# VH-VL binders against o74379, part 2

Target 1, 220 residues: o74379
Amino acid sequence: MSFQQRFARALDVGYKNFLSKDAVRNIFAYDNHLRGLVQKECKIHQTPYRVPSDLMVQSASDPARANLFNYSSQLVNHDFFFSGLISPERPSADADLGAINLKPGIDASFGSFGELKSQMVDVGNSVFGDGWLWLVYSPEKSLFSLLCTYNASNAFLWGTGFPKFRTNAIVPLLCVNLWQYAYLDDYGLNGKKMYITKWWDMINWTVVNNRFQATRIESL
Below, E stands for the ipSAE of ESMFold2; O stands for the ipSAE of OpenDDE; V2 stands for 0.75 times the mean of E and O plus 0.25 times the DockQ between their complexes.

## First folded at step 2 (VH-VL; framework fv_ebrasodebart)

Design e12 (at its last look DockQ between E and O 0.02; V2 from the best seeds 0.00; counts 0 for: pae O 14.1 > 2, placed apart)
Fold by OpenDDE, look of step 2:
Structure e12 (fold): chain C 220 residues (1-220), chain A 123 residues (1-123), chain B 108 residues (1-108)
Amino acid sequence: as target 1 above (220 residues)
Amino acid sequence: QIQLVQSGAEVKKPGASVKVSCKASGYTFTSYGISWVRQAPGQGLEWMGWISAYNGNTNYAQKLQGRVTMTTDTSTSTAYMELRSLRSDDTAVYYCARGPRYYDFWSGYFDYWGQGTLVTVSS
Amino acid sequence: QAVLTQPPSVSVSPGQTASITCSGDKLGDKYAYWYQQKPGQSPVLVMYQDSKRPSGIPERFSASNSGNTATLTISGTQAMDEADYYCQAWDSSTAHVVFGGGTKLTVL
């Protein structure tokens, strides 16, 4: 399924009780703009056009291709963010809370899903500037944690590792967009907290669970 | 103030190509896109495609894929539309229009139009 | 592919209200745009984002969009309003622009 097909309905009606269609359209416009910029950077650097994830990895350690990295990375983040959301027309997401496979680890790491929510809301709201807040899993530690990245950086960099920057391997499970353009249309300058609060209700925990299970299978 | 001035009428044979120009003035050329819309005699408006003067990104109507090419020259603030393999049903008035900054806003419109260029395809 | 349907023609007497409809699948969920085209002239934007009026467009022009139908309304129609009117929207599945078939407004 193409990106357009995947999110066509969201472009039409938005996400009920989360993002208006106008807000979604604006975000998607930015996404498409970034795609154009990626193409431009590819031409500048005489790099063949590839999917954003590949371009991100290829440009991550090259200061001369910083723009290519930022644009590609942001596209990856956008896709990951929206892919983690329930259908725009879903009546309720409450039934998805407390995914069975996630519960033990979440309880061990945060105490409860409620505490996880509270922490993500508070941490996200406290972040100054543009960035992303992630829920990540450490296979080595068997624990969940929150990670904040700034600008177009992402948690995938931490999972794959880079020659010049060694970090513990982590697996991103979900993220929320903390860039101002993501919430200003619907929530205003002081609406960041509410934005994140409502985002929580839009999380597709089935997707999150699948991402987690994939990691577990690989570790077996 | 803001103007889009198109090249003159063209007469072409079937199988030939035509390239129409659209010179923009009165605004920052690279801040907007240019869309092309054609209108066959006595018919309605048909969107052909869009190009960003900012980054050169393009989006063409599906029916014209492979046959149309849109370009811009930022040094002259001019947009170009080339249509190849012309046939009789390509006979139309071709308009350039200032499109949205990014067509992907899904809320863009065409607020300024060129005067139109008649392209006649006949044997 | 998205399709926008307009009546081929609408007739109105001077001073009366003209209504031109544009129908499409879930059009009310999208922004609609309207263009006026007089014979031998280029199209002119008369409405954008469903109901917003560009500068220079008379107040007698208004528009709305709900359900599956966008409507352009011209109150106190004048002879100078005689023209073809086209609705326009975006196809969210293809990111393409779609025009309606156009409506010829005749002022009797």
Scores: ipSAE 0.000, ipTM 0.496, lowest interface PAE 14.1, mean pLDDT 88
Fold by ESMFold2, look of step 2:
Structure e12 (fold): chain C 220 residues (1-220), chain A 123 residues (1-123), chain B 108 residues (1-108)
Amino acid sequence: as target 1 above (220 residues)
Amino acid sequence: QIQLVQSGAEVKKPGASVKVSCKASGYTFTSYGISWVRQAPGQGLEWMGWISAYNGNTNYAQKLQGRVTMTTDTSTSTAYMELRSLRSDDTAVYYCARGPRYYDFWSGYFDYWGQGTLVTVSS
Amino acid sequence: QAVLTQPPSVSVSPGQTASITCSGDKLGDKYAYWYQQKPGQSPVLVMYQDSKRPSGIPERFSASNSGNTATLTISGTQAMDEADYYCQAWDSSTAHVVFGGGTKLTVL
């Protein structure tokens, strides 16, 4: 399914108490515009069109294709952001169970979920400019932490050793979109703190826990 | 226990299609990809493509573009590979393998493999 | 498209060290992976991320990857190590997985 098809209900009714349907539609219209820009960049650089995550990796080390990287990375970040929200189509009955499973690690890293919330709101609100705030996990350190990325940068390639890839350096679990287009329509320029606070209540902790479970190395 | 169980052997005529299933169990299906790898009799391993059960993204080997479709059904934790316009040189054992996690989709390693499905294409 | 070249066969006496090479242009810039396949069986991952060994794989298996060559090394080779061995990498320019042609290891 297309990105629009996967979020059809959110496009129809929005996210109650978080983002109006008009705000969601505007974000998705920008997402569709970026997809057009990716196709244009692929033609300019004679790069065969592939899914945004592949294009992001292929262009990451090539300064001549910086536009292709920025557009494809932003598309990857959009998908990760919306995929982490409680869906208006299928409210998750397991959202609280995911938080229960994560609690030991969150407590060890931040003290509590309440302290994590406070830090995400404070750090996110203090970021000057456009970007993303991430919850990340280090399997090697067994530690959760926060990461800010500038503009279209992301946590997927953060700390990877190009050309060599390291999948276990840092693992993104959750992000919030701090670009003005994400919150301006519903919250205004001075409403960033409220936007992040409302976003917190929309986190699908079952999804976050599923992402976390993939970091555990199982016996072969 | 992590397992990938594939559908049974198939015999097809040239020009037909085949759809092989791969049912996963014992792990969070939606956080991983599934790759498909085939092996002609007496030959080596040939990567066909992969699909992410996380977001449905696909990447197909260039020589199979236009002939292969990979899908998932997250409600049954099952991946599917359909190969169309079959030729005699498509005779092979088709494997599914658990592919990369959602966060390392570019580091293509395959830690668990299905038992294989023999597809024979003969006239 | 990238190519990974392996010798078609390697023979070794029991107890000796077997080395299986995998050659590709700038292969050391990528992660290399190794699979063992015994007759009638599915492949099994035996080395990942150049030199890491999965749990359950004997310590006599080791691997390295630098320059244009990855090498799988089996010390104290046993009869049960007879199998086909495949190297594998990911080609960032095509976004494709590439396997080597395979090496048949025989223990004489």
Scores: ipSAE 0.337, ipTM 0.739, lowest interface PAE 3.4, mean pLDDT 88
Fold by ESMFold2-Fast, scan of step 5:
Structure e12 (fold): chain C 220 residues (1-220), chain A 123 residues (1-123), chain B 108 residues (1-108)
Amino acid sequence: as target 1 above (220 residues)
Amino acid sequence: QIQLVQSGAEVKKPGASVKVSCKASGYTFTSYGISWVRQAPGQGLEWMGWISAYNGNTNYAQKLQGRVTMTTDTSTSTAYMELRSLRSDDTAVYYCARGPRYYDFWSGYFDYWGQGTLVTVSS
Amino acid sequence: QAVLTQPPSVSVSPGQTASITCSGDKLGDKYAYWYQQKPGQSPVLVMYQDSKRPSGIPERFSASNSGNTATLTISGTQAMDEADYYCQAWDSSTAHVVFGGGTKLTVL
């Protein structure tokens, strides 16, 4: 299914107490615009159209394909952001199950979920310009941490096979979109802190936990 | 109104077990956890553990692991705390308290408390 | 494992400001909570998340938390404020609640 089809209900009703339907529609209009730009870049560089994650990886190390990287990376970031939210159709209770299993690791890394929330609000609010805030996990260190990326940059490359990222391997678990197009409509220029605070209430911790558990799969 | 009502005072001999109940009313029982806190005569507050009324998951103080068990009965909105192998230094008032919410771990605070249950261990 | 240290007693005259401290390693990086307990009664939450007051708690109660010290402040202290006060925080290393030793506030 297309990105728009997967999140059709959010386009219809928004995310109550978090993002209006108009804000969601504006974000999705931008997403559609980026998909058009990806197609144009693929023609320019004679690259077959693929899913955004493949295009992002293929273009990451080539300065001549910086536009293709930026557009495809942003599409990947959009998907990851919306996939981490409680759906308008889903009961809020589903989020609680993942939080149970994450508690020991979150407590060890941040002190508590409340301290994690406080840090995400403060760190996210301090981001100057456009970017993304990520909750990431380091399997080597057994540690959760926060990572900021700017513009269309992402945390996924740190979990890939690229040699220069291997020693800093991290796995993204959760992100919040800190581009102005995400929050200005509902929160205004001075509303980033409230936006992140409201976003926290929408986190699907079951999804976050499923992403975390995937890092612990043993070779069979 | 929100209330937590505990069972009555108990007198036990060393080596026995005690099970204290805490009946909740005035809120959705499964939306909050129940914590147990004890206070020996003339002493301060000591946290014993927490149980989720949503799924029964527990978190016990290290000092009490192996001796304490917390359970809930969602059909009666009642939480229970059983302490085994009682010693004289387990003599205390035992409180149940509401909180935290399962997904809101920074609210490791207690907004409503039961009246307390005196457990005396003697002889 | 983390310990919270409170003075065992604080005395103030009626109408004066009482200040009760709670000290712990990097306590300002954690949320602090405060409870009031009168003899023979259950504890009552008087401050939560460092500086927030529950409904029903007078405006005379305020609190702060920074560095290693959280402080509960009671302005215009009244005889009815005489009680034991406990601070509380989360210990992330053990995932459990820790209480301070308590401070007896005397209003003379």
Scores: ipSAE 0.000, ipTM 0.420, lowest interface PAE 17.1, mean pLDDT 83
ESMFold2 (binder alone), look of step 2: mean pLDDT 91; pTM 0.938

## First folded at step 5 (VH-VL)

Design a10 (framework fv_ebrasodebart)
Fold by ESMFold2-Fast, scan of step 5:
Structure a10 (fold): chain C 220 residues (1-220), chain A 123 residues (1-123), chain B 108 residues (1-108)
Amino acid sequence: as target 1 above (220 residues)
Amino acid sequence: QIQLVQSGAEVKKPGASVKVSCKASGYTFTSYGISWVRQAPGQGLEWMGWISAYNGNTNYAQKLQGRVTMTTDTSTSTAYMELRSLRSDDTAVYYCARGPRYYDLWSGYFDYWGQGTLVTVSS
Amino acid sequence: QAVLTQPPSVSVSPGQTASITCSGDKLGDKYAYWYQQKPGQSPVLVMYQDSKRPSGIPERFSASNSGNTATLTISGTQAMDEADYYCQAWDSSTAHVVFGGGTKLTVL
């Protein structure tokens, strides 16, 4: 399915109390713009068009394909962001069930969900320029932590304090888009704290928990 | 199998409105969009706009913004294009064509076209 | 904002190769599409995504797109290929369609 087909209801109605219909449409228009840029880069580098996640991985270590990496990585980040939100097509009640299962680990790492929220708001608000804030899990250390990536970088391949190109070092569970195009229309340049606060209420913790549970099961 | 059938020719006076229909068959209407393209006598193709049959989202050519409205009726698998405040230079054959459901790079072309509807604007 | 320029007419003898160009700034960075329109008929898609041919379109039709120029090539041109040919590009970021001015192909 295309990105827009999977999130069609959000494009129609927005996310109540979080992102207006117009803001969602602007983000989706930018997503489509990036897909056009990916097509251009694939032609330049004689690379067959593939799903964005494959293109991101293939281009990650090649400076000559930095544009292809940036555009495809941003598309991957968009998908991860929107798939972590409570869908307008689904009731919010189911989203809270995952929080119950995550609570012991969140308590051990941050003290409480309330403290995690406070740290995400403060850390996210302190991000200078454009980027992404991630909740990540380290299976080796059995710890949850926060990670900032900048521009189009992601937690799948890179992380502050972790080896580059090592997907077994940390696992991303959740992210929030901190590019100005995501929050400027609804919140303004000085509204980033409110944007992150409203985003918190839209988190689908069942999705986050499903991602976390997957870290307990090795891929064969 | 796949077919787009348009309404018949119309003659209108300047200042009037015209509404052209395009009935789709042979595919899932709501999985695609419809674009409208016109062609003045002896002239080239001019894109007018697009509508998603899934969610009703539209995107109109800037030259026609404020004069054109595109709609769909999913119960009858029909798209409509209404052009208001008609001028003599709006005389053209109007085509509907199957396009993308969303602003999707990979489906930004027209694989099936209606037969065309001649709209003549004269006093 | 893209503008696509085509020659207004191209003439070729039967059996010869016809070449129709479409020029636009960095057109090779976009996918190009080609439509054939015969008098009194609707346009028909003859080439998509630069060089791909829809089912039902003869193998003598081919196309390329590189740099600033897309080219539609018809080898062994036949009288039935007489038509107007339009190139098209799609900018997905704006969801705008741009057509070239069209080329009248005469086979004589």
Scores: ipSAE 0.000, ipTM 0.443, lowest interface PAE 16.1, mean pLDDT 83

Design a13 (framework fv_ebrasodebart)
Fold by ESMFold2-Fast, scan of step 5:
Structure a13 (fold): chain C 220 residues (1-220), chain A 123 residues (1-123), chain B 108 residues (1-108)
Amino acid sequence: as target 1 above (220 residues)
Amino acid sequence: QIQLVQSGAEVKKPGASVKVSCKASGYTFTSYGISWVRQAPGQGLEWMGWISAYNGNTNYAQKLQGRVTMTTDTSTSTAYMELRSLRSDDTAVYYCARGYRYYDFWSGYFDYWGQGTLVTVSS
Amino acid sequence: QAVLTQPPSVSVSPGQTASITCSGDKLGDKYAYWYQQKPGQSPVLVMYQDSKRPSGIPERFSASNSGNTATLTISGTQAMDEADYYCQAWDSSTAHVVFGGGTKLTVL
């Protein structure tokens, strides 16, 4: 199933109190534009057309394919962002209940989910230009932290099994899109704090919890 | 109990196709990926590719690109690997193996393996 | 593109320490994994992420990975440890899995 098919309801009605249907349609139009650019780059570099996650990984260390990396990485980031949101008409679970396995680590790293929210709002608002804010987990250190990446960069390349810096491997659990095309239409140039505050209420904590459990290497 | 159960042995002629199944049980099928690894008689392990049971995304070994197709059926928690245009050197035991996946990214290792399926290609 | 090289065989007496090496360019920058395969059986994961041991694998199994070489070490080797051992890494440039050629461990 295509990206648009998987998120067809959001495309139809938007996310109430967070993103209008016009804003969602604009983001999806950009996503489609990027897919066309990926096809073009694959032809230029004689690279078989594959799913964005594969293209992103294959192009990540090759400066000659920087455009292919940027376009495919952004498509991966889009999917991760939308996959972390509740369905438009579903009620959001309280973070303490939905993210039950994360709670001890969040409490230890940030003090509470409320403090994590406050830090994400402040850090995200401080990002200059376009980028992404991530909640990440370090399995080796058993620590949660926040990571900013810029432009189309991502937190996935630090994941388990993909290490350039093996001892510093981190796994992304949650992200928010801080590109202007994501928030400008509904929130304006100075509206990042409100955008992130409203995004928080749309987080699918069950998904975030499941992502965290998938990182537990001691479950082997 | 986590278990991967594969279909039975196959004998094929050169040029034919074979489709091996791998039925998963004891875990949430869509939360993991399945890799296929083969081993020719007396030889080492050769990775063929991986499929995400979450979204059906595949990644195939370059040598097999165009000859292999991996699919999943979530209603039966079953993964399939079809290899076409069989050659005598495709004779091998074919294994499915569960790979840890994080989101759309496979973690690069295999924690549980099927029992193997012998595919013999001879005239 | 990456190649992992293992010695074809290693022999030890019961109770001795066996060391099986796996060499590849900048392998220490990647996670290494180890599998045990007994005749007629499926591979079994014995070490993951360089040095971590799955539940059920004896404490006598340990591993390291630095520079160009990953090493699987079996202390106090027992007859039941006789098997083929394969190292494995993930090659980010191709997004493909690479296995070593395998090492036959004989316990005499």
Scores: ipSAE 0.282, ipTM 0.696, lowest interface PAE 3.7, mean pLDDT 86

Design a14 (framework fv_ebrasodebart)
Fold by ESMFold2-Fast, scan of step 5:
Structure a14 (fold): chain C 220 residues (1-220), chain A 123 residues (1-123), chain B 108 residues (1-108)
Amino acid sequence: as target 1 above (220 residues)
Amino acid sequence: QIQLVQSGAEVKKPGASVKVSCKASGYTFTSYGISWVRQAPGQGLEWMGWISAYNGNTNYAQKLQGRVTMTTDTSTSTAYMELRSLRSDDTAVYYCARGLRYYDFWSGPFDYWGQGTLVTVSS
Amino acid sequence: QAVLTQPPSVSVSPGQTASITCSGDKLGDKYAYWYQQKPGQSPVLVMYQDSKRPSGIPERFSASNSGNTATLTISGTQAMDEADYYCQAWDSSTAHVVFGGGTKLTVL
């Protein structure tokens, strides 16, 4: 299924108390624009069109394909952002169940879910310009932490075994889109704190927990 | 308990198609990818491709591009691999294996494997 | 599409240390994985992300990955370790999984 097909209900009704349908439509219009730019870059560089995650990885170390990386990375980030939200297409999703399994690790890393929320709001509000705020996990350190990336950058490449990302490998679990196009219409230029606060209530912790479990070979 | 259970052995004539199934249980199917790996008699492991159970994205080995199709049915937690235009050198045991999903493209490590399906291509 | 080269066979006596190598250009910059396969059976993951051991795999299994060579080490080798061993890595340039040719470990 396409990106728009997977999130068709969100395009129709938005995310109640978080993002209006107009805000969702604007984000999806930008996503569609990026897909057109990816196709253009693939023609220019004679690169076969592939899914955005493959294009992102293949272009990551090639300065000549920086545009292809920038556009495909943003498409990957959009998918990750929306996939972490409580879906209007699955209104019976039990988002809170995943939080139970994450609690010991979150408590050890941040003190509490309340402290994690406070830190995400404050750190996210401090992002200068456009970017993304990530909750990440380090399997080697058994530590959850926060990471900011800017513009088209992402948390995925820090854990994949690329030469420059070999050290301090991390796994992204959750992100919030902090580009102006995501929050401007509903929250205004000075509304980033409220946007992140409302986003927190929309987190699907079962999805976050499923992502966390996927980092583990041994099931307990 | 995590299990991948594959469909039974098949004998096909050259030019035919084969479709092997792999039913997953004991984990959240959509959190992982499924790779297909084959092994000709007395030979090593050859990666054929993988599919994300999350969004259906696929990546196929160059040698098999145009002959292989991988699909999933999330409602039954089942992955499928169809290989067309069979030749005698396609005779092999075909395995499905669960891969970790850090990205749509990340398919390793393969921590659980199906029991294998022998596909024999002969006249 | 990195090529991974393994010796076709390695022989050890019971109780001795077996070392199986896997060589590829800049392999140490990638994660290496190791699989054990006994005749008529499916492969079993024995080492992941260079040096990590899955639950249920004996402590006598260890591994390293540096430069161009990944190594699987089995200390105090037992008859039950007799099997084919395959290394695996991911090639980011092609988004392709690559297996080594395999090594037959004989315990005599």
Scores: ipSAE 0.031, ipTM 0.619, lowest interface PAE 7.3, mean pLDDT 84

Design a16 (framework fv_ebrasodebart)
Fold by ESMFold2-Fast, scan of step 5:
Structure a16 (fold): chain C 220 residues (1-220), chain A 125 residues (1-125), chain B 108 residues (1-108)
Amino acid sequence: as target 1 above (220 residues)
Amino acid sequence: QIQLVQSGAEVKKPGASVKVSCKASGYTFTSYGISWVRQAPGQGLEWMGWISAYNGNTNYAQKLQGRVTMTTDTSTSTAYMELRSLRSDDTAVYYCARGPRYYDFWSGYYPFDYWGQGTLVTVSS
Amino acid sequence: QAVLTQPPSVSVSPGQTASITCSGDKLGDKYAYWYQQKPGQSPVLVMYQDSKRPSGIPERFSASNSGNTATLTISGTQAMDEADYYCQAWDSSTAHVVFGGGTKLTVL
């Protein structure tokens, strides 16, 4: 399924108390524009069109493909952001039940979910310019932490080796889009703190929990 | 002990429909999804589709789109796969396998860790 | 639509190392999985996330995945390892599961 098809309901009604229908439509229009730019870059580099995640990984270490990387990475980041939100079609998840396997680690790393929320709001509000805030997990360190990336950079390609995508030193679990096009329309120039606060209420903790459990597949 | 137990063998005529069941036990059914994989005699594994036991969302292989329907009954921890308009080339062993709850970017991190015993469906006169 | 290519058959002598390859465009950027299937039985997961081994699978089984090729390696191959082996990956463009065509391992 296309990106728009997977999030068709959000395009139709927005996210109540978080993102207006117009804000969602503007983000999706930008997403579609980026897809056109990806197609252009693929033609320039004589590269078959592939899904954004594949193009992002293929272009990550090649300075000649910096545009292809930036556009593809931003598309991947959009997908990760929206797939972490409660969908209008999805039943309300009990936050405690949804985050059941995360809670011990979150409590150990941040003290509580309330403290994690406070830190995400403060750290995200302090980001100067455009970027992304991530909740990440390090399997090696058994540690949850916050990571900021700027412009179109992402947490997927973080660590000591390439392909970092598969053997990541950290695993991204959750992100919030801190580009001005995401929050400016609904929240204004000085509304980033409230945007992140409202975003917190829309987190699909079941999805975050599932992403975390994937890192623990050694228990198999 | 985690188990997936499938319904028994079926013999069908061309044009008929078949519905195979897969009963899960030993884990929280709604925390996972179920994939269906078939194997024609002497041939390889062919993925047919996936269903979330949590929300009932499905994703079907393009070749089977329009002929296959996957459902779940959470009260009995059972997944079902119905294949319609059967042809001789649908003769195969049909397997269910445990997979991810959601179909998203992270689905590729999940193995098919437990498989049912298989259900032979024979389509002939 | 991703395609995973495996050799149809591989033969090895008892006690020697068997190597089964699985090739796909940029497969090393995805996780690869391996399943063992003996005649009349359901598939069994033998390797997951490229190189991880489930509990109960012998240490003789190892795997790697880099570039376009994933490889399942069985050291000190035994008669009991005779089976069909299938690689598997996720096609991110369709969110479909893709299996390789399978490799029949014969221990001569």
Scores: ipSAE 0.006, ipTM 0.538, lowest interface PAE 10.2, mean pLDDT 84

Design a17 (framework fv_ebrasodebart)
Fold by ESMFold2-Fast, scan of step 5:
Structure a17 (fold): chain C 220 residues (1-220), chain A 122 residues (1-122), chain B 108 residues (1-108)
Amino acid sequence: as target 1 above (220 residues)
Amino acid sequence: QIQLVQSGAEVKKPGASVKVSCKASGYTFTSYGISWVRQAPGQGLEWMGWISAYNGNTNYAQKLQGRVTMTTDTSTSTAYMELRSLRSDDTAVYYCARGRYYDFWSGYFDYWGQGTLVTVSS
Amino acid sequence: QAVLTQPPSVSVSPGQTASITCSGDKLGDKYAYWYQQKPGQSPVLVMYQDSKRPSGIPERFSASNSGNTATLTISGTQAMDEADYYCQAWDSSTAHVVFGGGTKLTVL
C-alpha cells in the first residue's frame, strides 16, 4: 500500500491531542513532493525507481547522488515516524502495556519510561535546526540510548538492521520528527517541548517492542 | 505454550461475506502482529494482510484492498478477518499467523493457526 | 511487484542432499524465510532471516541467500522431510509479504 493509503485515517482526522489534520496534511504534501523529487533524481542518475528504503541504501555512499539519498532517507524517516504512532482510533497508550520485552532494558538504561520521556523531551528540545531524535539499541553493548540526526540523516545505516545490512552497531527503535514542518503549525517555533511531550502519548509501544525483538534474533 | 486456534469451516454463496476468527494464547497478544495467509486447493500461499494487535493498524495486499477488513479484540486475544463480495476463486484454507518485524525491516511467521476452510459455491 | 520463483518439484533418494532454490530480483538484499507444509497441515517455519534455524528444526536443514537466489539445503534427507517448501521475503516495493510458488520435495 502507498504511504497515504496506510495512514489515510490520520490524514482525515489527525491525531487527537497531538497533530491537527492540517498538520498531518502538510506533512503528507511534503512527503508527496519528496516522492516526485526521488523520481526526478532516479531519471537524472539512470537509477531504476525502487522503494525509498532501497534507494536510500543504494545511494548512501555516493556523493554524486546526495540528493537522492536525502530525499529517499526523509521518506524512510517519515514512514518510521508514522508507523511508530498509535492509530487515531486509539488516542492514548501506556508504555508498560505495549513494551513488555523492552521494559527491563529501558529501566536499566534510563531508570524508567518516565525518565526516558524526560530525556527525550530535553534532548529533542536541544536539537538546533531540523532533524530527528531516535531511541536506538546496541545489541553488542545491550544498551539503549538516544541519538540525534540532522536534516534528512537517519539511524538506519552504518551498523543498522535496516533493511538487512546490520553490523550490530545500532538499531533504531523509535523516532520523532523534529523538522519545523512537523510542529510549527500546531505548536509554534518555541513549542518543541510540548510537541515531544504530546508525541510521547501517541507512541505505539507494541511496534517499538516488535522492532526490539528483531534485534535479539533468538532461536525459535 | 503458544497457540492460534481458528473458527470452523464455512460454506458461502457468491456475493456473501465471511468472518474468520483466530484466538491467541500463551503470549502477550498485543506485543505481536497477526497476518492472514490463504491457500486455494492445490495452490500456494498468498499473503492477505497484517494487523497490529495493539492499535489495530492494518496493511492489506493490494489485490484485496477494499474487500478485506482485519480487526482484533484485545479483551479476548482474538483476531478477525472479514472478506466481502466472495467469488468462487476465494475458496481456500485461510490461516492466521503470528507476525514479527513486519513494519520495520522484515516480516515472518513463527506460529500458525490450524486453518479454516472457506468454500464459495452456488 | 517482486516475484519469487521456485522449481515446482525436487526429487531425492533417502540420505541424499536436497537443494531447493528461490529466485527473485536482488533477493540477496532482502531476508529470506522458509516454511515446510505437509498435506493437511499448517506451514511450519524451518529457516528464518536467510540462514537461521528455529529451535526444534534438525541441523541437517541449512540455507543461504545471495545475489538473486536463496537456497534451502536438506542434508541426509529423510522420508519425514517429504513436503511442500515455500520461500518468503518482504517486498519493499509494495511493503508486502511475498511467497514463492512452492516446491514439492519427494523422497523416493
Scores: ipSAE 0.005, ipTM 0.473, lowest interface PAE 12.6, mean pLDDT 83

